# Ledger of designs, part 72: miniprotein binders against a2bj90

Target 1, 235 residues: a2bj90
Amino acid sequence: MSRSARRKTSALNTVLRVVEVFASIQGEGPFTGTYSVFVRLAGCNLRCPFCDTRYAWSLEAGKPLGVEELVEEIARYEPSLVVITGGEPLLQRHPLNSLVEGLESLGLRVQLETNGILPAPARDEQLWRVYHVVSPKDVPVRVPGAKLHPSWVDYARATGRAWFKFLVANEQHVREVAEYVAKLGIPRSRVYIMPLTPEKLDMKELLELHSRIASLAVKWRLNFSPRLHLLVQLP

## First folded at step 23 (miniprotein)

Design VX1
Fold by ESMFold2, last read:
Structure VX1 (fold): chain B 235 residues (1-235), chain A 83 residues (1-83)
Amino acid sequence: as target 1 above (235 residues)
Amino acid sequence: SPEALDEAQWLLRLARIYQRAAMRAARRGDYDKAIFYLDLAVELLEEALELFSNPEIRKQIEQELQETKERIEKFKKKLEEQK
């Protein structure tokens, strides 16, 4: 095949395994409150016991969607932010870079959610230019097999486009997070603590847990992340 | 102090929140999730125990801790049986 034909055939064959696409509000992290389209990719390299989205663990849970058609679907929502999540989106890294290219060509702002096990983007990747919220699962929750790849710290320092978010239940967890980020050289301004919220809490319990963790964030001079979508009952 | 008592009582309430979450997970057969929440409950009960001075309350917390640890071992056996 000619170089032109190979390029066109490759673009037509680029697909992602997608579990769901939906509009909502980004409820967590630095972009909390933003009107967003969520793209949940299939497959995960962890089996977190607290996971709210176990239905996305298997790659087979995703339906194949062409990248070009997915970009068009996302654009029709007119989002202020496109949130790429999953499972673990970096398991589909190569077609994901194609999706990012398409979204950026339309001027759409992109945020990735990742557990940070796979390396941070290289300078020659489209993912290099987007925002990342990295949620390490080795502290304080200690999920087996979890380990933050050290390149995420280097990436955050080099670009200013990564933040680190941790689930916590009490002050001991916050202390562990503070020690962990200090050892890795992650500044407090890049760190979020978020309440570890089980399903089916009544609103009074949910609000009290938020209040207690927010008070700890102030005490420890860390950023607080709500789970805003739970408070306002959105997906 | 009033602040320490408030925190201790919150830790007990939170432990019970996680215990309820664990029991819901166990009824669905999600024993890994159940164990995770019970482990959190144990941590919170141990922290609360250090904050309460009342012997009757401390005795109740120690009993709740023992029961929770026994439940963890039961669910670990159930998780193993799912293999």
Scores: ipSAE 0.846, ipTM 0.935, lowest interface PAE 0.7, mean pLDDT 92
Fold by ESMFold2, last read:
Structure VX1 (fold): chain B 235 residues (1-235), chain A 83 residues (1-83)
Amino acid sequence: as target 1 above (235 residues)
Amino acid sequence: SPEALDEAQWLLRLARIYQRAAMRAARRGDYDKAIFYLDLAVELLEEALELFSNPEIRKQIEQELQETKERIEKFKKKLEEQK
């Protein structure tokens, strides 16, 4: 078997636990507005009380899918972006690297969403070359056990392919984020603040919360992330 | 100032948004989520209280704060019962 055939055979032998695959718009962070396919992987190393995707917490919530089969499914959507999310996708790191290899071989752009507890990609991982939106859960929302791994800051500096996104409700939270990122050496150009938005908000409340947090982003010279999918009523 | 009043009124509205979210979570049995949102509401009510001088408004906020703290304790007991 040739070298390329051996690599494809290796990808065929790996399995991901997948909760759901669906098309929508990326509603958050630097790629807001992009036609995307979302791949939600099972398993999480946190139990955030505000989590809206609790159904993905258990690894056993995912259906086993071969990586090649998943790549083919994703490709049929013709996405502009593939968003890998979860739970915490890095709990399935090895088969995730195989998935990324398959997607990159088709020229597809990939973005990972992670809580940042597990280390950033090493230079020899396929994940090294994709985009990452890191959502630390230790500040301001103070989820127990949610300490950001320091390698994410090093990765962001080395590659320019990581951004940091924080849920905030008020100016005190924004101050805490600003102090946190300054201490870690994360430049404000890499930082997004996003409204801490509970489910089933009416549209007027949703818009006012967006407006208030956006004004704080301008005041503190941070980037603002909407929750665009909520505003336009997409999954 | 007009800006401080606007902020204080917004903090009250936001606290009530989180209180409603907490009640919805509690109806589903998600008491950890409910407590999280009530803790946020307490924080917002305490901040709003520092911005109002009017005694009747302050009394209303203090009552709402007390009620919210009582709900937190109720839901903590419910969460412990789920263990």
Scores: ipSAE 0.855, ipTM 0.938, lowest interface PAE 0.7, mean pLDDT 92
Fold by OpenDDE base, last read:
Structure VX1 (fold): chain B 235 residues (1-235), chain A 83 residues (1-83)
Amino acid sequence: as target 1 above (235 residues)
Amino acid sequence: SPEALDEAQWLLRLARIYQRAAMRAARRGDYDKAIFYLDLAVELLEEALELFSNPEIRKQIEQELQETKERIEKFKKKLEEQK
């Protein structure tokens, strides 16, 4: 391999395509209420019809940013958590491991949001050390090409650093989630159900939907994820 | 039961929430999103129909179901025309 090929591969491992960086409150999952910097990466391996971030589907929608520059930008917000999201962050797996290394060197906590289609982190990856919220797109809503990679179940059991978040509209969806996680051997303590909210709901309708799904979470002995950012009108 | 009636009424409200979302998506040309929300509305209307015993309410839900299914087929055609 020529010296030029090694320099191109090293440079490719230090640049991320980023759509946006912003500070807010984590509105969803096990870290709900945490002051967070959100890093939305470009590119997705799905085309979910309900996606609220369609502008992030193309890699070209993101600007190239160096990992070091991005670490410095994130650190200026003094976040309690760094949330890496996007389309699918694991499409940029190599530079993402470098980003995680940089953030952890500053003592920053990191949470990844993923659709779970790509393999879970291996033990030799920096991503092994962080928190993961996996959002399967095969249950209860079936997105074409979505299938949870089995390694996420193994990762969850081995590390205790993964949770599974499912979008639900009614009790039938909650039943399907309960059956799915039982079949895969995912512990119920690692499962969150979240309201399937359309864009631009009235606040009264949004609150009623949250109440109905939260009641189902109690009935089915699952964790409930709000969409807190929608309830408090934050990004 | 009063609880079954409350649930049935909620399912109707939720179906209508998704129908409104679908119509907003369709106005933007997002027919894939529109179809998705209308499919959810169909499921909820069908579930609500099982819980209602009142013949007039059932007839209204059946009509709303039929109209929703017709809209799905219309939007499928429009989605194909965009490809």
Scores: ipSAE 0.863, ipTM 0.947, lowest interface PAE 0.5, mean pLDDT 94
Fold by ESMFold2, fold request of step 24:
Structure VX1 (fold): chain B 235 residues (1-235), chain A 83 residues (1-83)
Amino acid sequence: as target 1 above (235 residues)
Amino acid sequence: SPEALDEAQWLLRLARIYQRAAMRAARRGDYDKAIFYLDLAVELLEEALELFSNPEIRKQIEQELQETKERIEKFKKKLEEQK
């Protein structure tokens, strides 16, 4: 079979383990406010204590869905952005590349959310062409086992399609992030700091924390990411 | 300065936010999450302590800090019992 025919056949015959598919807004990072379809993939290579989606940690929490079926389901929402998240989506890298190929063939914009432990996309992967928000968990929150793969920095510089997002609580954390990204050569324009928000804060606390972290972002000349979905009470 | 006092008081409020989050997590049996938030609260309390000079206020912060550390050790034991 030709290269194109082989690729289409592979996409039709691969499955992803999917926890949920739903429409909402992207509440975090550079695409904040965008009407999005979220695809939560099962499996994670971390056990972050603050994780709000622990139900996605086990690969067996996902139901097997064929890539073609999933593309059709996503397309019916007519999204402005498809957000692939999880767990850690790169644990299902091969069928994920097939999903991305299907979504790109329909002209759909795709963003991946990753903890950055697994390597950035290679140039010959479909994932090379999509957007990535990388959330390293080794600074400042220091999750055991977390370590950003250095290829993400190379990828960000080569493509301009990756951003780095960090949970912070105070200025000391922001300082640690600033030192970390400077050491790695990550330009400030690619860095977001985001409030470390526990579950079930009241609105006054949410707003004050957002305000304090946003002020730090301005002070340190970094981008600010809200957790907009919490502020507007969307999933 | 007024700005340093405002920051110190915010650090105390934020530490208490994380302490409440930790207690909520502990009531659910999520002791790893509880310990994470208490460790963060300890960091914030230590930072706030460095910004206050008043001995009565410092004593109160030191007491809260010690109680938080004791709670961390209790939850670490409970986490091990869950294993």
Scores: ipSAE 0.834, ipTM 0.929, lowest interface PAE 0.8, mean pLDDT 92
Fold by ESMFold2, last read:
Structure VX1 (fold): chain B 235 residues (1-235), chain A 83 residues (1-83)
Amino acid sequence: as target 1 above (235 residues)
Amino acid sequence: SPEALDEAQWLLRLARIYQRAAMRAARRGDYDKAIFYLDLAVELLEEALELFSNPEIRKQIEQELQETKERIEKFKKKLEEQK
């Protein structure tokens, strides 16, 4: 088949609305430090005031890309991890499952970032096999309309492939997170607290905030997530 | 204790960090972000106020709290104007 015929076949398989594709380091959560390709999907079901990626909120911000074309682009980077993020990637669930299938057929490891409002993957979805970092927005930051779907806790228990990451500013927030995860039955080993970091902090402030939140993580026996890409000045 | 005093002083510094972030967001027209950071600053200032007994320090924190709350109301009006 010619390259033109392959493109037509890819268009029949599905299309994703993609804001950007780029290489960097995963700076957050359990895969911190991993050479990664980030795929930012368009559309979000939240309007978090602290969002650093507001340009991805509208589905119209994404350009249409076929799954085969996207898989080829990602593979050229030779990533150790493919991070699918957004907006909220699960708003494009059907074509996202096709992308995951293509990436897995090449042996590429995939991680999804989600706000957890939409349900966790079903056993018959390609997404069932990938890693998930779930960032609930109802505690402590209390974003309106944010409610973690309970299936994520069941999914984490069944698969061991989900972790929960929370933005915190102080010990009061950490206490709220600890109560929240205890009530939901989320074990400490799957919980990360991460500094609620505004844009454009100088390095001294950034390091002090990291130090304070890391100390709280130790005190409360929770995992700590840095914002490593900010510390090393990567996108 | 030295640890309690260090924590109280950190709360004040962190409140200032969020206040500056709010002002940067407001200059860009992101009033929802600005309000979010000012609300965080109010939380931190209220927590710090509970840790100090010195009347002069408490009065300074109360003044900063009042100014921050006034700024929140101003930005809420600006956010409504963007609708």
Scores: ipSAE 0.853, ipTM 0.936, lowest interface PAE 0.7, mean pLDDT 92

Design VX1
Fold by ESMFold2, fold request of step 24:
Structure VX1 (fold): chain B 235 residues (1-235), chain A 83 residues (1-83)
Amino acid sequence: as target 1 above (235 residues)
Amino acid sequence: SPEALDEAQWLLRLARIYQRAAMRAARRGDYDKAIFYLDLAVELLEEALELFSNPEIRKQIEQELQETKERIEKFKKKLEEQK
């Protein structure tokens, strides 16, 4: 078989454990406001107490979907962005690279959301070419086992395709983030602070929290990430 | 100053947001989430306490802080029982 034929038959044999596929807007980070299809992969290597998506922690929460069928389903939405999230998507790294290959062959723009514990993509992976929003969980909120792999900083420098997003509640948290990113050499232009928002806040509380964290972002010269989907009441 | 008072009052409001989130989580049996939000509330109450000099307000915050810490210990026992 030719190299092209081998790639096509290999993609037919790859399966992802998928919790949900849905259309919405990207509400967080550098692509905020973009019409997106979200692909939530099953499995996570953390058990964050603040996690809003605990239903995706177990690999068994996902249904097996063939990569080729998933690409076709995603394409029917005609998305401006495909957001791959989870759990932790890099736990399914091999079939994930196949999915990215299929999506990119259709000209679809892809963004990965990751906690950054597993290494950044290698140059020969399809994941190398996509965008990444990395959310370390060892600062300011400290989740056991949540050490950021240093390759993400190298990847961000080499490619310009990674940003770092941190949940914060107050100025002390922002100071801790600023110290952390300075120590790692992450430029402020790549850093987002985002309000640590519990479930079921009323709109007034949600807006006030956003306003306070946004003011801190300006004060500390960091980017602000909303949780826009909560503000506009989308999934 | 008005700025310092506004910040101190915001810290109290935010602590209460997290306390309510913790109680909601505890009602669902999610004691790890409840403890996480109560720990945040403790941080915020301690920060707010440093910003108020009025003794009556400080006494109120100290009482809220003690109650929150007691609740954390209760939920830690509940979490251990779930294991």
Scores: ipSAE 0.858, ipTM 0.940, lowest interface PAE 0.7, mean pLDDT 92
Fold by OpenDDE base, last read:
Structure VX1 (fold): chain B 235 residues (1-235), chain A 83 residues (1-83)
Amino acid sequence: as target 1 above (235 residues)
Amino acid sequence: SPEALDEAQWLLRLARIYQRAAMRAARRGDYDKAIFYLDLAVELLEEALELFSNPEIRKQIEQELQETKERIEKFKKKLEEQK
């Protein structure tokens, strides 16, 4: 590779398309309750009909931000966790590895939210070292073009740094999740079920839905993910 | 059983939650989201119908199912018109 090609690849590895950066409580998955900075990256490889962040689907919806500038912005919040989310963060894999390197150099913990369509991190990527919450979109709700990449199962076994989070509405959805994870050889201890909540639920209805799905989690011996931010009215 | 009745009543409430969400989406022209939530409502209404023995409640659920299916077909047509 010419020196020019290495410089162009290095410049492409230092800029992210970012929709928003904000501080809140992680409301979902294994880090629920953690004071977190959320970095929402632009661009998605899916068009989920239930997506609450449709404004992040286009890469053009994000502003270009330098990795160094973004690390400094994140660090000012003094977060207990940095959550990288968006549409699909792994569409920006190269600059995302640079971001992770910068954040880890400051001693910050990083969690990625991904739909699991793209390959899991390789051992030589900085992303190998962080936590991942994979949200498959092929079970129980089937989004066209969604398929969990098999390497996420291997990554979960090799590192213990991956969890799988599934949206569910009823017991049939929980059954389908249980069958799916059994077939893939995903340990139940790494599986979270989460209520499929529509926007603008009444608090009573929201709480009842959480209660019903939590009871199913116990019955099926799966972990429960709340939508804590909705329950406590945080971003 | 009382537990089965409680579950059936919950499924009806949840179906109606998704129907309301669908109608809000449809009013915004988001027919993909509307269809998605109506499909979920159909599944829940069908499950609830299996659990209810009361003929009057069953008749109400059957009517609500039919109306929901008709709305899905209407929204599919509208989604095609947007393409």
Scores: ipSAE 0.859, ipTM 0.946, lowest interface PAE 0.5, mean pLDDT 94
Fold by ESMFold2, look of step 23:
Structure VX1 (fold): chain B 235 residues (1-235), chain A 83 residues (1-83)
Amino acid sequence: as target 1 above (235 residues)
Amino acid sequence: SPEALDEAQWLLRLARIYQRAAMRAARRGDYDKAIFYLDLAVELLEEALELFSNPEIRKQIEQELQETKERIEKFKKKLEEQK
């Protein structure tokens, strides 16, 4: 590839629209408890009524940041995990692949959070090699337009690097999740149920909801995801 | 059974958690969020109603259901006005 072609592709793929970068603990899913840097990308292809991060819905909410500068900023935190979230990060797929390349060149572990509407990574993408937590919004919460792309199941089977996380409030929701994942062929070992927690719960209510959903996870032989950051009052 | 009673009482408490969350969302003008939580509350109240046999308790739950459904329709109208 010529110098001119490399420079052209680098310029097109070097900028991400970023809402925020911050250090915290990953509070959800298979990497719960890990010291992480969160990169929240702007833009979303859903308008979930329960969304806690509505400020990231618009692409205009993000500031343009160069990928190389962003990699350096992330590295200064010395994270154990880099969590790429949003909005929906795959709306910025091409520069996102550049970010992943930079992070992997430094040996940093990367996890992407996605609603799974856009296709899973292709084998020739840098995103192919990172971990993914896929949160379908079709079941049980029934967000309009939230159909999971079938490639995520194929990707999970081929790579073992994807897990599926579902918000639930009660046992009927867990039954719906169990039926959904069985129909799609998603193994139970890759499925997490997580309490559907509104804002401003007192600690007793938050703990009781966690306890009830955790008990259902055991009953249904599914993994349980806390919302640990809420329990320990971190962002 | 004591487990069925515990479940029924929890369903009522959870429904009320979501009702309070819905009212907070509505005060901010987030009627889509408010409706989402009220729909959850309706599901939970209907489930709880099936677990109680005491007619006075059932009547109270039925009244709460009716009030919640009326509020959903009010907020749906407000949501459409925002669109």
Scores: ipSAE 0.856, ipTM 0.938, lowest interface PAE 0.7, mean pLDDT 92
Fold by OpenDDE base, fold request of step 24:
Parts: structure tokens; sequence; C-alpha cells
Structure VX1 (fold): chain B 235 residues (1-235), chain A 83 residues (1-83)
């Protein structure tokens, strides 16, 4: 391989397409309440009809940022957690591993948000060491082209660093989630159900929906994820 | 039961929340999102219909279901016209 080919492969591994970077409270999943920096990556392999971040679907919607520059930007917020989200962050897997390496070198904890379509991290990836919240899009809502990659179940069992978060509206959705995770052999302790909230709910309706889904979580012996950021009016 | 009635009334409220969201999406030309929320509203209305015994309430839900299904088909056509 020529010196030019190595330089091109090196350059591709050091730049991310980033939509936005902001500080807030993690509102969802196992890290709810954590002061976090959110890094929204550009590009998605799905077109979910309920997606609130459609502006991130195109890779071109992101700005190219160097990994080193992005690490420095994140570090200035002094976060308790770095949340990597987007469309689908694993579409930028190679530079994302470099980002994780940089963040871990500073002692920063990292949590990835993924739709679980792409393979879980391998043992030789920096991504193997971080936390993952997988949001399948095949149950109970059925997004075309969504299928959980089996390696996420294996990763969850091997590391204990993965959780699975499902959007639900009623008890039938919770039943479908329970059946799905049982069939795949996902431990119930790793499963979160979260209210499927439409845009512009009033606070009364939002709170009632949270209450009803939380009660279903108890009934079905699943973890509950709020949408805390919506409840406390944070980004 | 009182609990079943409370649940049924909630399901109706939630269905109407999704219907309102769907109509907001449709007004923006976002018919895929509109269809998605109307499909959820259908599921919730069907579940509520099973829980209500009152014939007048059942009739109202059946009408709302029919109207929702017709609206889905209308929005599917509009979504195809956008492609």
Amino acid sequence: as target 1 above (235 residues)
Amino acid sequence: SPEALDEAQWLLRLARIYQRAAMRAARRGDYDKAIFYLDLAVELLEEALELFSNPEIRKQIEQELQETKERIEKFKKKLEEQK
C-alpha cells in the first residue's frame, strides 16, 4: 500500500460529520439525570416517521470536525458523561473509535445511542469499552429496514455495558417488547420502556402518559425510562 | 370495572393526542408521520372499544375508527403523489 493510500485512510479516521454539540441532562435510559455533553453525528440508515432529528439524516447536514478538536471542545464542558447520538453514530465507526480513544484518555465516560442495525463493537475496538443504549426500531414500532443485529445481544451478555430502549404507547406494545426480548434472550434487567410522545404534548398529557407507561413497566417487570428533558424543559 | 373504565377513557384521550399530532403533520405535508400516528390511534381506539360496554360510546368510537381509517387511506394516496 502506497504512502498516499495510508494518508487517505488515516485522514478518514480522524474526521467526524457533526450536527451539533451541546451540554444538558441525559433525559433517557440508565444514565437519566447525568450532566452530559451531547454529540449529534450526521447520517442515518433509517427514515423513522416519528424521528425528531430528521435534519441529521444526511451526512451533509453535519460539519466535518477533527477528532482532536472535538475532544477539546467536549472537555471544556467538564461533563460527567459524553453522549454520542445522531442519526446513526455507527455509520462513522472508524473516526468514532478515535473519538472514544481521545475521550477515554481524558478519563471521560462515554455512552453511545444506536438503533442496533449495525454490528456491536468488536473486542479490538475502543467502542467495546464504552456504554451503549440500543434503540431497536423493529418492535413495537416497525420501521422498514430495521432489524437488531444479533451481536448486540452477545455484547450485552459479555460486557454488561448495553441496554435496550423501546418506545411504547400501550400495554400491547409492552407485551410485544417482552416477547421480543424473551425470544432474543435479552435479560429483562437490560430492557427499558419509554413513552412514545408526539411533538407538542402539554405537560398534563405528558405526565399522564409517563405515569401510565411507568405502571406498565412495574406490571411487566421492566425498567422505565422517562423523557426527563421534556418534563424539565431542557434540550 | 372502574379501573377498566379509567383505562378505556385514557386510551381514548391518547388516541386523540395522536390524531392531533397526525393532523399537525399532515398540514405540514408530512404524511408518513401523519399515517404513523393515525395507525397508533387506530390501535388505541380498537383497544378502547373492547373495554367500553356503553352502546353510545361504542358507536362513537366505531365512527371515530372509521373516520381515522379513511383518513389513513387518504394520506397514503397523498404520500404516493409526493413521490
Scores: ipSAE 0.861, ipTM 0.946, lowest interface PAE 0.5, mean pLDDT 94
Fold by OpenDDE base, fold request of step 24:
Structure VX1 (fold): chain B 235 residues (1-235), chain A 83 residues (1-83)
Amino acid sequence: as target 1 above (235 residues)
Amino acid sequence: SPEALDEAQWLLRLARIYQRAAMRAARRGDYDKAIFYLDLAVELLEEALELFSNPEIRKQIEQELQETKERIEKFKKKLEEQK
């Protein structure tokens, strides 16, 4: 391999396609309430009809940013957590490992948001060290082509650094989640149910939906994820 | 039971929330999103129908179900016309 080919392959591992970077409160999952910098990566392997970030589906919707530049930008916010989200962040796995290495070198905690279709991190990846919230799209709401990769269950068992977050509307959805996680051998302590909220919901209706789903979480002995950012009107 | 009635009334409200979301999506030409929310509304209306014993309420839900299903088929046609 020529010196030019090695330099081009090294350059591909140092650039991310980024849609947006912003500071807010983590509104969902195990880190709810944490002051966070959100990094929304471009490109997705799904086309969920309920997706609130459709503008991130194309890889071309993201701007190319160097990993080093992005680490410096994130560090300026002094975050308690870095949340890597997007379409599907794991489509940019190689430069994402470099980003994680840079952030961890600064002592920053990192959480990934993923749909769980792509394989979990291997032990030799920097991504192995971070937290993961996996949002399956095959249960209870079924997106065509969505299937949880089985390696996420193994990763969760090996590391204790993965949680599974499911969108639900009613008790039947919660039942389907409970059956699904039981079949896969996922501990209930790692499972979050979250209300399936449409855009521009009235605050009274939003609160009632949260209350109903939270009560179901208690009944089914599952964790509850709010949509805290919607309740407090943050990004 | 009072609890079953409260649940049934909530399911109706939630179905109507998703119907409103669907109609907002359809007005933007997002028929995939509209169909998705109407399918959820159908599931919730069917569940509510099982919990209601009042014949007049049941009749109203059955009508709303039929109208929702017809709207889904209309939006499926519109989605195919966009391809």
Scores: ipSAE 0.862, ipTM 0.946, lowest interface PAE 0.5, mean pLDDT 94

Design VX1
Fold by OpenDDE base, last read:
Structure VX1 (fold): chain B 235 residues (1-235), chain A 83 residues (1-83)
Amino acid sequence: as target 1 above (235 residues)
Amino acid sequence: SPEALDEAQWLLRLARIYQRAAMRAARRGDYDKAIFYLDLAVELLEEALELFSNPEIRKQIEQELQETKERIEKFKKKLEEQK
């Protein structure tokens, strides 16, 4: 392999396509309420009809950013957590491992958001060390082409660093989630249900929906994920 | 029961939330999103209909359900026309 081919492959592993970087509160999942820097990566392997970040679906929507530059940008916010999200962050798996290495070297905690279609991290990946919130798109809402990769269940069991977050509208959806996670052997302590909120709800309707789904979470002995950022009007 | 009535009324409100979201999506030409939210509204209206005993309310839900199904078919056609 020529020196030119090695330089091109090394450069490809150090650049991410990034849509946006911003500081806010993590509004969802096990880290709800955490002061976080969000890194929204470009590109997605799904086209969820309910997606609120459709502008991130194309890789071309992201700007190329060097991993080192991105680590420095993130570090300036002094975050309690770095949330890597986007379309599907694992489409940029190689440079994402380099990003995680850089962030972990600074002692920053990292949480990945993924749709769980792509394989879970292997033990030799830097991604193995971070937290993962997997949002399956096959239950209870079904997105075409969505299928949870089974390695996420194994990763969750092996590491205790994965949680599964499901969008729900009613008790039937919660039942389907409960049956699905039971069948896969996912412990209930790792399962979050979250309200399926449309855009531009009034605050009264948003609060009532949260209340109803939270009550179902208690009834079904599942964790509840708010949409806290919507409730407190943060990004 | 009072609890069943509260649940039925909630399901009806939630269906209407999704219908409004669908109509906003459709106005933007986002028929995939519109269909998705209308499908959810159908499920919720059907569930609400099972819980309501009042004939006038049932008739209203049945009408709203039919209109929702008709809108889904209209938006499916529009989605095909965009391809």
Scores: ipSAE 0.862, ipTM 0.946, lowest interface PAE 0.6, mean pLDDT 94
Fold by OpenDDE base, fold request of step 24:
Structure VX1 (fold): chain B 235 residues (1-235), chain A 83 residues (1-83)
Amino acid sequence: as target 1 above (235 residues)
Amino acid sequence: SPEALDEAQWLLRLARIYQRAAMRAARRGDYDKAIFYLDLAVELLEEALELFSNPEIRKQIEQELQETKERIEKFKKKLEEQK
């Protein structure tokens, strides 16, 4: 490889397209209640009709930020967790591995939010070491082009560092999730169901929806993910 | 049963939540989101209809279901006009 090719590959591995960085609580999944810095990466391989972050769908919506600069920015918040989210963070896999390396060097815990379409981390990736919440978009709500990559099931078994989070509205959706995870051999202990909430819900309606879905989680022996940030009116 | 009635009433409320969300999306020209929430509302209305025995309530749900389906088709046309 020419010196020019090495410099171009090194530059591609050191810059992320970032939409926003903010501190809040993790409102969802296994880390609910954790004081977190959220890094929303730009670009998505899906166009979910229910997406609340459509502004992150294009790579061009993100500002180019150096990995080192981003690590320093994140560290200033003194987070208990760094949540990498976006559209689909794994579209920026190479610089994301560099980001993870930088964050881990500071002793920061990292959790990735992914739609699970792209392959799970390989053993040689820094991403192998972090936590992953995979949100399949093929069940119970089917998004065109969504399919869980099978390597996420293998990764979950190998590492214990993956969970699967599903949006649900009713018991039929919960049944479909239960059947889906059983078919894939995903342990129920790794499965979260979460209320499918539209934007700008009334707090009474939001709470009732949470209550109904939580009751279904108990009935079906699945974990419940709140939308805690919506309940407490945080970002 | 009282529990079945509570569930049926909840499903109706939830359907109406999604219908309101759909109408908010449609007002913004977001017909993909509107259709998505109306499809969910249809599923919930159909489930609620199975749980209600009261003929008057059933008739109301059937009407709401039909109106929702018609609205989906209207929004599908509008979505195609945007492409």
Scores: ipSAE 0.861, ipTM 0.946, lowest interface PAE 0.5, mean pLDDT 94

